# Ledger of designs, part 10: VHH binders against q330m9

Target 1, 357 residues: q330m9
Amino acid sequence: AEQEPKELLEMSTDTERLLEENDLRPLWEVEKDFGNQFGGFEADIWKWEDIQASIDAIERDVPIADLPPGFQRRVAVPVNTGYRNAISNTIYVGVQTVSPGETAPAHRHGANALRFTIDGSEDMKTVVAGEEFPMRDNDLITTPQWEWHDHVNDGDETAAWLDVLDLPLVLDSLNARNTFENHELDRQPVTKSQGYWESQYGRARPFEDTKEDGIPGPFEGNCAATPPYRFSWKDTLQTLRQRAENDDPDPHDGYSLSYVNPATGQPPLFPTMSFRAQLLQEETDPHFHNAVDAYFVIEGEGATHVGDDVLEWSERDIFVIPPDEIHHHDPDGEAILLGMTDRPVFEAFNFYAEAEP
Below, E stands for the ipSAE of ESMFold2; O stands for the ipSAE of OpenDDE; V2 stands for 0.75 times the mean of E and O plus 0.25 times the DockQ between their complexes.

## First folded at step 1 (VHH)

Design d07 (framework vhh_7zox_3)
Fold by ESMFold2-Fast, scan of step 1:
Structure d07 (fold): chain B 357 residues (1-357), chain A 122 residues (1-122)
Amino acid sequence: as target 1 above (357 residues)
Amino acid sequence: DVQLVESGGGLVQPGGSLRLSCVASGFTFSSYAMGWVRQAPGKGLEWVSDIYSGGSTGYADSVKGRFAISRDNAKNTLYLQMNRLKPEDTAVYYCARGYDFWSGYKTSFDYAGQGTQVTVSS
């Protein structure tokens, strides 16, 4: 009474050809490939000095205005050994720059996106769904699915920010097509007063399935569940400091605040990704989970231990912890991290798991 | 309103040449990738060629080395120069406006014209 896998009991050449000609594979070969399509992700770190050098090289060597609409953006993208299109198979992180007088042209797409400002100013604007949002250092601005957005630098200094998108999940894993549209104008019309979107999500809220100025998408795309919104760093930092002064830290995340969806008040900012500002003052306890954690270092320096690897980080570095790797953080003094995770996807399918060693 | 109007099709003998034109209106032509797609009798739609706003071009393997795509942004006009035509090139040729996928390195099309018939026969 035994099952004999064909990899151990050779099939005839004619049988192998018959299967290949008809796009058929036996179960024992396919079963070995489940979970291996994207390889294993590795713990990795991208140092700011290397990111900056790469962006400077792009600025010198690449006439980005000659790229297709939608690609006319100067971005350096961290790519992982296990998935060469992004930092992980679910989360895309890029560092974008816009020089004085430049415009990143207006477009919209099915992927959710946010901008975390690294170097900004009052005259550096992200325009989202008809409203100009000034990009101030460490502010987080959402450009959610199917909302028109463009970036305009009317200032005198080069701006830099972190783009975070669910792009690999949407385009590669789900293989979604017809999820992108370019605006006819490089700069969209400004139709909303500054502060409009933020003002809509208090105790009295609009109840609308479709955005006022929006069409769901050019190819029957979805309306954004998350509104355009700016999370002020000044307010976020004050709240984070108050938390540190009044509460005990989480053993794994330190003192943290979730960037919540303003329309729902719930922790997942997007259905696919959640984000936290994490203040670390002491070494954290080890744990592991099946969700990916990616980090941008807002302030400070330290190390993160991931299995047998040690990632030594400092301000503006980007690093990633793959699934199921035991990890903990060891800040050198005080540090603040932007944590990014695909945990909402796991929770939606009821298989998020976390454990301590 | 987006409008694309093709012209230049016709009957040509094998080995001959034709130049297709497409006049665009209703959008900022210079800001979009443009391309040509074709549909042969009894077959599905086949991508032929594209050209980005900066001038970068792509071609299907079946036409590479024989066809040349170009654009005149001042005239809002897209061209396809077709050389050494073969009976297999017989199709309705459609001018199309492109949109791009973030990570795709590929042009996809959201609007097409009414098409122009190209027949390669003796």
Scores: ipSAE 0.000, ipTM 0.172, lowest interface PAE 17.8, mean pLDDT 83

Design d08 (framework vhh_vobarilizumab_d1)
Fold by ESMFold2-Fast, scan of step 1:
Structure d08 (fold): chain B 357 residues (1-357), chain A 123 residues (1-123)
Amino acid sequence: as target 1 above (357 residues)
Amino acid sequence: EVQLVESGGGLVQPGGSLRLSCAASGFTFSSYAMAWYRQAPGKGRELVAGISSGGSTSYADSVKGRFTISRDNAKNTLYLQMNSLRPEDTAVYYCARDKYYYGSGSYSPFDYWGQGTLVTVSS
């Protein structure tokens, strides 16, 4: 009685059923869902006092021997809104500690990794591809794809360092499975003298030509594989300061050095991520880009403005700028940042875009 | 620093016309897809019209043939020409910036919104 006459709409119901039964969706439903499957990332900052307190709590409460094989490591991982497994959906950053006498067991994986030393010593070593690398404060050491690595503290002080990996990109975005292997030994055999890997990628370097099957030997070919390598902070800082004395700053990055892939001599350090040491003395100009920028504060204090947010940072803080947010840096005096970005992925596919407001 | 400021809303009789404007600043306007959304009282926001950086347009079925979206990159301004207005078009209208630089014409969630401008269609 209350119902008004209506046209038969059975065809619409039949159309929806046909699409559903055949695993088809119309374009207007699919297209609006692209770019919306995961939540948005937020500008955020993790203060060193909070990271330190968290690591101290993990060390107190978590026996390292109770952790799964290959994951017997104490790491505090910054996690963002919109992606709760890392600082972004492409870049993983963690702060790892190893106490005196402890070993983080040998493993390898498809993800690229580097270690940026926070508190190290000559007796704290990351062992990569048969070489012991002493972990010296602010040195950057690569543990690239599929290279065995373990961490051994033969010293008297707890060591701490920054782990940076493309783990979210490898496992979640690309869904690349079977990318992990545990070594049969907790400590891999040491088969190389200290300084070996650094010596192999100088201006005089091995170049092995193979004529069998056209397969390149080590140190050659068109593969952009990153070798194990240590970037000395002493050398990096000296070069960075010489740039500050002799060159003009970049309007967005200040005075900077790229950590280049030793095999190619070019940024990016990994196919998926690039890294810079950035010395800031003045407020930078605003810009925005679709690549993520994450930062570790090596030295100093200041602020970064991201849209309507202000991130106030000091030494050892970690912070992140999400895609497409207008940002600039305002150091309080001189500051040095380690910049980390997924920009190489965007550049490889011609997606990278940068603009000034 | 990104700002989107709508204007041109008001009271209009059924069958009337209004032109909405959105003044954009703080970003490279020409590089972004832009859109108009609306929100009627007690309802969620719905897409009305979109325009890519290259000028391709899309419209909701309810406004197709009546509304026209356009852009003036030299003035950093987005427009919505609204003709043959109906009481059902009564809503707050929002200017929005697509988060994609290349302007795909897609109707993804937009990352920046204006404050909105009220359009009331009533006799």
Scores: ipSAE 0.000, ipTM 0.110, lowest interface PAE 21.6, mean pLDDT 82

Design d09 (framework vhh_gefurulimab)
Fold by ESMFold2-Fast, scan of step 1:
Structure d09 (fold): chain B 357 residues (1-357), chain A 124 residues (1-124)
Amino acid sequence: as target 1 above (357 residues)
Amino acid sequence: EVQLVESGGGLVKPGGSLRLSCAASGFTFSSYAAAWFRQAPGKEREFVSAITSGGSTTYADSVKGRFTISRDNAKNSLYLQMNSLRAEDTAVYYCAAKYYDILTGYSRSEYDYWGQGTLVTVSS
C-alpha cells in the first residue's frame, strides 16, 4: 500500500507553514529527494569522431597559454545529462592532447588520476614524482594524489590520452575544497631514472617508518597509497591472450585483468576506482549492479545493451552504464575494453550489490 | 562560507554607463571561471558575459561591443562595464562562478556559485 500520498494529505496548512518558517521539512518530503539530484543519470556514448572534432575546435580557438596556472591543458570532457560536470557523479573522464613543443605545466592535487595513452611516442613524456614516463600507446600511467606531474611533448606528433580522475566524488559528493598546488617551475626536475618507480614495488621493496615532514610516503609500513607506476600494454595484452587460450571467460566480463595497486596487490587501483582490461569474444550474459561502469574502447567494435537502449561502439569511443541498469556486451568479433568503475567505494562501505535478471 | 556579492546597480538614463562589481569570498576565485547573467521582469535568466580564470572573454550578441567583463584576482573581484545602456538592459544582474573552466560558459546549470543579484533600471 502506498503511504506517501496519505502522509502528505494528513498534514495541515498551518503545520506546513510552521515547518517552512523554521527551515524544516518532514521526512517523507526529504526522502523523495535523496538520490534524485543525480537521478537523471543516463546511459550514453561519446563517438571518437565527435571527440576529435571538439578537440580540434578547442585547439583552433583557445591558446593553451591563456588558461590559468594548473589548468593549461587541452581536454574535452564527456558530460552526462544527469551530471553535467563529468561522465558520472563519481568518475571524471577526459581526452587530453598535447601538440609538438607544448608543455602542460607541473602541478599536483588531492584527486587521484591516471593516463591511458591513445596516441603516444617515446618523445612524449608524463613526468611524475621525478621520473619521466614515455607515453606508449595503450600504456596506463598513474599520477596519484599529491604527486607532482607535468606533460611535455618534445616529439613531432600530437599526443592524445585518456585522463581518469575521482574529481566528482572528491569535489562534489564529499564537498572537499579543491586543493591544487602549482609547481614553481613549468617542468619539474627529473630526479629518478626511467623504470625506478616500477622497480620499487616487487616482492623485495623499500620499507620506511617516517617521512621528514611527518607525512607517510609510499614506502611507509602501513601505506596503501597508489604509487606513480606504468602498466605496459605489451605485457597486459600478452596476459589477456594467454587467458583467452587457457581459461573460460567470465559470463559478464569476458577475459579480464585488473590494474592492481602495486602497494597492496589488490584490484582497487585507487581507494575510489578500479580498472580492468577486458577481452570480449562472445556476447556476455546480462546483469546489473549499483556501481557505475564506464568504458573506453581499446580495440574492435560492438554494442552494449542497457535496458532498452543500444550503445553501438567502435575503437576509441567512450560510454557509460548507470547504476542498476541491466546490461550486457555483444562484440562484433574480438574487442578489448578498458573498464572503469567506482565499485571500490561501495565495497569499502560493504554495500556493493550485483544481481542477474 | 562561499559568497558572491554584487554591487553598483541603480537607475540610469538610456545611453548612460554603469559599472557592476562582484566580490567573491570563501573560495579560490582565481581558479574559477566567472560570468554575468541577468533576469528581466517576467522573463527567464539569460547569459550576458563570461571570463575564464585566464582572462579569455565571451559575450551574448545583444551586449557585444557595449559591455566589457573583467576580473581582478588580487581583489577577488569580477566587473561588468556597461556602456550605451538601453531600456531592454533593465534587469537584475547576477554574478556566477564555476570550477570547471569552459571557454563559452553559457549554461546556467554549469555554474556552482551565484550572487543574490543587483538591479539595473534604464529609463528616461
Scores: ipSAE 0.000, ipTM 0.123, lowest interface PAE 20.9, mean pLDDT 83

Design d10 (framework vhh_gocatamig_d2)
Fold by ESMFold2-Fast, scan of step 1:
Structure d10 (fold): chain B 357 residues (1-357), chain A 121 residues (1-121)
Amino acid sequence: as target 1 above (357 residues)
Amino acid sequence: EVQLVESGGGLVQPGGSLTLSCAASGFTFSKYALAWYRQAPGKKRELVAGIYSGGSTVYMDSVKGRFTISRDNAKNSVYLQMNSLRAEDTAVYYCATGYSSGWYKYPLDYWGQGTLVTVSS
């Protein structure tokens, strides 16, 4: 909350100069910057019509081979007021496209990432840690920290998907360095049979718990990082439908499923970000929280009320709700949203707070 | 004290078979992964086969279908059944606790002394 303005306090010019020469500020001047200057970013919406027009322009004007090594990816990035490098100060969302016959070259990085397919096909592949994952519409594929990944379009249509990364948190807030590496080859070798990663984590578990003695982590013994994994939309939608038929909706999120870390069987999907598929059939109740919520509209139309703003959304739109803004959703009929949040960061620091007005 | 002791090596003709055994002591065997490595003269030590605590296995491509790794938790032992042996399988074979993962190879905690396998006519 804002604090009442304090009275102006005047110091002598000599005192001001003494503090400035020593890189010191008096507490009462520093206190004016706490709470009163925070605003960072706003509720905002990126309409698919505008995203599509921008992507088409990039595809026409930017040959992928002409981009710098390591950055040979066509991505349109939603950017917010106050933090102009991403949709929020913790979460990066980009819409990436790969034209027929093109490759987004193999690289890896310390940031966690996932791909949520918008327009895919059986011949559009994300290759992760030695396995080819076909990109099917609305499937979610993880490309977790330090795993090699490349994208290859062997199909006849341009593919599009959401990139979602904790990039602003990792690179800007934590000031992490040397967190990026390009592969020697544009396409990594395929060393795993199709379905390998899903078989290790997403199906029937062995009778014995092998997690302690399982696959060692890349940095420290057996640290269970999120594995490469594909969440099928067919299976996710079936489960959402069953929840709608058998359960009561959450007052704020409707009928929802959390994407879990396959290695632990629990949310969050990444230590820094959690993801939900949300089926809305009725107007939700207002609430507010200090975590950021970003959304991609999978199906349907509606509006989200955020403070004094109304965000009118339809299929494939992207929108964001900043911290501490009262909000609720009003679907026009049935709608399905992909919810993305930095809530796990707040929970790790015991900061997460949620309330009703 | 942790100890790994290999046995079963020897001279065998091409196309023959050998079973290597590794007896472990000094740790809770059922909780650990075990692996067989080999090193030929002048070459780097390489992973041949591994077995996790739960029984899942992994094999080097050149031995897949010919070699079988197994474990007996009651006897604190791991075995490597080697069939259809070739001249290129000639090496000192080592039993080790631990396993290579992803792009990183971590130092293994414990190694045996090794057992020589010679495939020669």
Scores: ipSAE 0.000, ipTM 0.095, lowest interface PAE 21.5, mean pLDDT 81

## First folded at step 4 (VHH)

Design e01 (framework vhh_gocatamig_d2; at its last look DockQ between E and O 0.01; V2 from the best seeds 0.00; counts 0 for: pae E 23.0 > 2, unsure alone 61.7 < 65, placed apart)
Fold by ESMFold2, look of step 5:
Structure e01 (fold): chain B 357 residues (1-357), chain A 124 residues (1-124)
Amino acid sequence: as target 1 above (357 residues)
Amino acid sequence: EVQLVESGGGLVQPGGSLTLSCAASGSTFSSYALAWYRQAPGKKRELVAGISSGGSTVYMDSVKGRFTISRDNAKNSVYLQMNSLRAEDTAVYYCARTYTYKSGSTSTVKFDYWGQGTLVTVSS
């Protein structure tokens, strides 16, 4: 009785058979599937106390050496109900731990990755492309596409850090083959002194008339490769404070710094993801955009309004804002966030859009 | 996840024949080169034969004319036909999937997945 007219459309049995026999579907049936392949992504938040309880439990029960073949990493992964494998369909976030004396074995893969240190020390190191990078609290260390990396804890306390990778984009959204290789050794040879990679991108740096444009591994592309690099929190925070003392805040993002690709001096850090440190001192203006934003709370507490949701966050919480949701931040005093976004993908396709309500 | 499963190994007399097979799981099999490696006790793993995505083959000198590598993309499988077997061919045989990469201006072939191996024993 009260049915929509389109629900009454049907084809003859012979026509349905011909389409099925030839692996064809009519457009009006397939068009409803477009854009709805996954459940809707939701705004969500993972509280640090729940994350910490979970990673502590995994650490007690599962030594890295006992993990099955594959990535061999002990990680608790925030998952969105709309996707199940990650915080969004493009960005993977996880909290990894390495106990004293453990090694997460050397490997490399096609997905870009970085490590944002939560609980680190001088004796907890990520080893990337032959250099040992000590993981100090709030440092950001790149482990970019196809570079060898392993994680070694020679200290006496468990280390923890945030992993951020473009795995869902590469593996699920692009339906791309997985490219992954285990190193023959659990710990790669250390072939470069500490500070080597940083020295390649300073104000005084090596110069070559013809720069190699190679992208590591089997890949080709038009973007400059991201090098292994450590962004120290000390330098980042100092620069952020200089912005706050001398500049006006962005209406939506506060005082913001981009973690740029050192090879170009420009964002994005990876072709697929941009990262920023954001100092919030006051409520921001609402806006929305078609890229995903994910956040890790470096310092402070507050709330983020996302559509009908209010996400109340505090230090080390992780939260996500789905595409196209109106949102704004309301810090309680001062807060610093690590922002993560797939905006570079949208810009590469001339597809990024942003608006105010 | 890509998985390679070898089969067809066993005990054979000198001069005999065996066919090894390797079934691959995962997508995009036709885009990859495949290879067979072997490792005898106490020796390093060595390349036996390879086949490109386009069907071109390469063989180590000691097996040329005796071994034939082939692929069946419809079945996601690669094969090694081994004829005129010798005691020196005794080893665990592994199939591997390859990947070509560029490191700056250098283009090289790397093997990114390995099977569990199948034992071939040539004795008596």
Scores: ipSAE 0.000, ipTM 0.127, lowest interface PAE 23.0, mean pLDDT 84
Fold by ESMFold2-Fast, scan of step 4:
Structure e01 (fold): chain B 357 residues (1-357), chain A 124 residues (1-124)
Amino acid sequence: as target 1 above (357 residues)
Amino acid sequence: EVQLVESGGGLVQPGGSLTLSCAASGSTFSSYALAWYRQAPGKKRELVAGISSGGSTVYMDSVKGRFTISRDNAKNSVYLQMNSLRAEDTAVYYCARTYTYKSGSTSTVKFDYWGQGTLVTVSS
């Protein structure tokens, strides 16, 4: 519950009715209500065993092939107190599974998305903008705004991955309702050889190339737009290990790497969200900030202290730290986290703030 | 919820000593910087001494060498040992929890909790 000033001004009932009838509010009521629309977000954790049991239950009860176009995906979505559609009011996290022989049909949307592979194989593909990307364990694959994407499991094992999208920001806060399109085909045509998109963003890279078939909007022909891209876990882990061996850790993030936008070489990965792989070996220092931090536990176990709450996590758990809650991490041995944050939105509007006790 | 409760104030003669204590509730005590401020009649509230979460200390020039700030994280307490007290040290002393807030290029010390204050009178 939010505290209000003790000595607020009072209006007569007639004045209150007059304003209400004319859809008017006095300034002090509006000022009091700003910042409270989505309620009280809480630190929370979703344990992998509970997520897995929930997905198994969905599979038993719901034949996803019978769902309408656009909804034929098996996903368990963590939802927080204060916002019942996602882990926070800006970031959506879901755990998706695709069984052998299943296809998640081709679609595209204005929301930015990535896939962080939990259980993959060479025969599990996410198809993005004409290229088949094999989903390998712990690889991160971008499906950026307005790029066609579908998922097809030609293997013999069920695949699982983390979907991360800016859906709450795009659909609820900005109310961008007409930002979704289903493809005419369940599986889009494959028009690029494997490795194509990754090859375009090395040290030698195209400068003026546009997206294939032209996509209307601000990102068509835009050299700074986030491309379809695969960040290999083998390379990411090697670089994290090199940092741990050669550098001092950040007091809050440990040894970390940012997943940068390959077109610019800079964070954030998306205008709305940034991502880090964080290797923790020691208890971190407390801090807080007005941006949300969400985490997926890639490896290891430990705890995160959030105010007076303790979130005890282990491999594949998902947890969230709400704005302005003091927190620090305490790994039990070595742990690796995928950190996800809406910090770029705050930085773009020049109001990101961080506090050191 | 965090509460700061000060104790140890009172009447003391010039040249005497006094120890102020500030007891804090809440599990985040060890994570915050803590400071002692004072306000004499007709004066603005001023920083007397501060101690960071890591134990670094700062002091007002007029108390340097006479006052010592310390913390005991196991007891959730911060202390101000005041020696060689002078008439000009007479004030209400406040315990405060502080943090550094950084937004863009601006860095500001913020106060999120204050105690009620404890009166120190130095008089014969």
Scores: ipSAE 0.180, ipTM 0.630, lowest interface PAE 4.2, mean pLDDT 87
Fold by OpenDDE, look of step 5:
Structure e01 (fold): chain B 357 residues (1-357), chain A 124 residues (1-124)
Amino acid sequence: as target 1 above (357 residues)
Amino acid sequence: EVQLVESGGGLVQPGGSLTLSCAASGSTFSSYALAWYRQAPGKKRELVAGISSGGSTVYMDSVKGRFTISRDNAKNSVYLQMNSLRAEDTAVYYCARTYTYKSGSTSTVKFDYWGQGTLVTVSS
């Protein structure tokens, strides 16, 4: 049956004019534009070799001190073709470096941030909310919204880490402005002893009426605030290994350990982003969901099938899985991934959906 | 293990039509791109048409407008409708499951499974 050419609904010129003059459009035209405000979101992978070469080159060319005020950070940013400014429209990932003797000056912003240490040392510190956090390899450190933070490298080697922020969500998807403030000093005063924040949100914590633990800054909301916190890799890995030894894997995600909000003891770590360490030992089953998954390869190598694509990853690679793409992981041996997702954003509004093919 | 089985090949006159079918075994058919390749005697195997998991199609220039690739995920099958066949279309036609390997800035189309092929002969 020759599908008769759908007669293009033709409106009169007068009607078209009327709509145009009043900034109105018919629904059937508008419908086509929904979901098309951004370019195509594609599965993609950034190889560490390329990232490293790039950030090293930037390091050579651009001292932090020479960067303009604002986001005065030396960062190589993986950008997806459709967005041009981030890995997705909700999550920003960057590889930041601080050379020996450099300081990334203190500032704060409304966006949530996470640091995942790639190359760290005891002498590399991220100072958050008055506490110096050492950045050891694979340590995950939160930089909550509106908390002062700076990075100081007193070591003799370049420090590198992942910056993960919800900047695109705020600035692009929600079309809001990022509240930002530079500190008057390059380095914020250290007002807390090491371990202070952990002591506030550890297993043993002061039972003080949480009344004062509001959302920092001028912000309001319904979510628990994320405190400054350092997740040591040593502890994380130990826990992850225990899980792998004693529990069953998720068919899609393997052995996953969520970085939980210390304040609540539950995921998500941030209201906008969830993070997990995933230990993969076997090929996982395919699934798809409307959330974005970004990954950093902590250890190992393998491949991730995403739709028609195969992303072959190795240590310290970054890759991203677009929403609604069927995907599964195929590790070569054992691999550990840092998973980053905007799933909490969807869950917060009852929009999250996941299915198997 | 995924098996691809082609069918529909045969002898056809120039200007004739033929529909090739490829049936895939396995549960993950919908997740992969599929393609038809052909190899003529003394020639290299060449991509004839491809279809993504999302239904996007690609054709070699010489078959554009004449051949149509389609897929039925419910049947785990891919089809190649060949119209206006020419002598130069004579070849063994192969069905393949394909994927695009991505590594940084590089992309390479690869395959993981092939059928055994079906012969299409266009002759007067």
Scores: ipSAE 0.513, ipTM 0.769, lowest interface PAE 0.6, mean pLDDT 92
ESMFold2 (binder alone), look of step 5: mean pLDDT 76; pTM 0.751

Design e02 (framework vhh_gocatamig_d2)
Fold by ESMFold2-Fast, scan of step 4:
Parts: C-alpha cells; structure tokens; sequence
Structure e02 (fold): chain B 357 residues (1-357), chain A 124 residues (1-124)
C-alpha cells in the first residue's frame, strides 16, 4: 500500500501578504518557475535560400561603416522561438558577410568564437592575434576569448562565413560585465608570419599561455587556453574519408572528427563548446542528451527526425535540436555536417547526460 | 533510487486494445526520457516507443499509427496505448530509462533502470 496522501499547505492571507511585501516566495511556488525561462525552444531549421536572400538584402542596404561602434559586422542570426537572441540559450550562430574593400574592425571579448568559411578566398582574411588567416572554403578558424580579431576583404568578391559564439551563455546566463573592448585601430598590426600559430601546436609546443595582458585563460595551466588556429578543410576531409574507409561509424554521429583544442589535444575546442565534422552514409540510431546540438550542412542532403518533427536539410542549411529530444539522422546518400554543441559546459559541471531509449 | 513498475498486460484477441502503464518512483521523473521496449521469446529487446521530457515521441515503424506513448508528470507515469494488436506484438513489455555519461567516444559511466516487465499475449 502507499503512504497516506498529503495535501498542499494553505497559508493565511496575512502570511501571503507578509512574504509578498518583503519580496519573499515560498519554495513550493518558486520551484514551479525553475527551468521555464530560456529552455523552452523548439527544433527548427533555417534554409539556405532564405538565409542567402536575407544576407544579400543586408549587404545591399547596410553599409558596414554605418553600423554602431563595436558592432560593425553584417550578420544574419538564426533565432529560436524560445530564445529570440540566438539559435539556443547557450550557442549563437550567425552568417556574416564582408564585401570587397570592407573591414570589420578589430575588437576582443570574453566570448569564444570561431569562423567556418562558406564563401572565401586567399584575399579574405580573418586577422587574429597578429596573424592574417586566409579564409578558404570550409576552413575553421578560431578567434578565442580575449584575442584581438578583425576581418578584412582585400579580394574582389563578397565573403560569407558562419560565426559560432557562446554569447548567450556569457552575456545572458552568466551576466558577465565588462567583457568587450574595441581596438584603437580598425585593422590590428600584423606581427606574425602566416602559419605561425599552426606551427606552434604540433608535438613540440610552447608552454606559455597565449592570453596576455593579465586576462585569465579558461584553465589553470598555461597550455590549456585555446590558441588562434586554422583547421584546413583539405586535411580534415582527407582524414574523415580515411576514417570512413578504415573504421566503423558511430551509431549516432556516423564517421566524425573532433576539432580539438591544439594546446590540450582534447575534444572541447573551447571550455563552452565542441565541434565535429560528421560524415553520414546511413541512417543513425536514436538518442537524446541534455546538451544542445546545432548543425551546419557542409555537403549533401537528408533529414533529421526530432520526435514528431522532420527537419529536411540540404547544403548550407542550419538546424538545431533542443535538449532532451529524441533524434536521429537519415542522409539521402552521403552528407557531411558541422556539429556544434554546448556539451563541454555540462561536462565541466558534471551535468552531462546521454541516453538511448 | 528509481523503481519502474509496469502494469496493464494480458491476453487480447487480434485487433484488440490494451493500455500499458509504467509508474516510477523518484524525484526527477519529469526531467528524463522514458521508453517502452519489448522482447519476444528468442529475440533481442527492441525499442517500441520513446518519449522525451518535453513530450516528443519516437516509434518503431511496425507500430506507427497503432501505438501511442504519453506521459503524466504529475503522476510520475508513462503510458503505451496499443490499438489494432497483432500476433507479432506478443512479447514482454518493459519500461526503461538509461542514463550514460560519455567522455569523447568512451562511455565512462551508465545507469540502466528496467522494470520487471508485463506480458502481452495476442492470440485467438
């Protein structure tokens, strides 16, 4: 038999008024509100045709130099119904463009960022910590927290890339203040040879923290901070294909490679976010987790099933899977996805949970 | 910690209906996804239906349109409404929750919580 049923305690009107006038709430009322403010977002997809039309309109109508100081960047940002400032309440994804001859001015911030090139060239540069990184199609370039960065198009065609940042986590959830600084120059001085940062993170590597000026790195120990770095798509794709030829696929992720932090060799590229290139050749198995998954479709087409929703995707589409929603992928032929997740935050606090139903 | 108790199984004729219930004890029921699995004699356990904490559902192809999974967080219960039952649906039905912690590609820790099962027999 079960324990005798209990009923909710009734408070007197005087007690309720006393709590209210002293800005107090009882626990049994407060608990009803926990988890209801920012976590109620839906599975969704942004089709490239709509993104392209939107960024073309912004490029035509908005001179980059006329945008507010600190925000002189043309970006179209996917926004979710449950959190209208980004694709999720932890991860920001945006599509940025820079026209020929334009500069997105130098700044730095506490938020971590990367750039995944959609349409680039040798003359389109992301400048990070004194080095010019040419933006080649599908290359991934880090602009880590507190590193100076600017974007300069010295080419003859408009460039486009995916920005991925932990902005919602840093600015809204943690309410971090004084986490932004504009450089005194629109273009920072170039003080490093091209390839410098890549060369520093092989088997032999420096022991000194790259975070200067007294700004803390993410971990204790000077090899833990994420460096400025470029992951070549040519090398990434070659390794991914060799994996597909020699290994069995993961049941949920297919054939995948993690973009590791070069300083640590570990999967979290940033303390707050991790990233994978995923090659899918067959339908994956269902699972769910409390971390958010967001995707950019590098190549191919297919669908992702999220409960009763079916997200039909093709090249350059962006889509998101909310926490704790059962999902699996069904590629139409071969497809390659860039997977983006806030999983490292959950792992750092020992909250990460994954289950297969 | 967590107990899962299935009920509602029994003998039913082809084309009939049954509702299975799974009652859970534990304070975090509403935060977890739950699933119904079944196992026929000599076969591997297979996923029949799953439901997320938010109410999203997944079904095996052979039961789509016939079975409906639902949850009631106030009662700490999950249900499987089974309509148009077939002889091939005969199995022991299990309510399940699995919790895993992974680091990279390596599983480091897991909890598996299974109920005792409830027998469903579809026979004339």
Amino acid sequence: as target 1 above (357 residues)
Amino acid sequence: EVQLVESGGGLVQPGGSLTLSCAASGRTFSSYALAWYRQAPGKKRELVAGISSGGSTVYMDSVKGRFTISRDNAKNSVYLQMNSLRAEDTAVYYCARTYKYRTGSTETYSFDYWGQGTLVTVSS
Scores: ipSAE 0.000, ipTM 0.289, lowest interface PAE 13.8, mean pLDDT 82

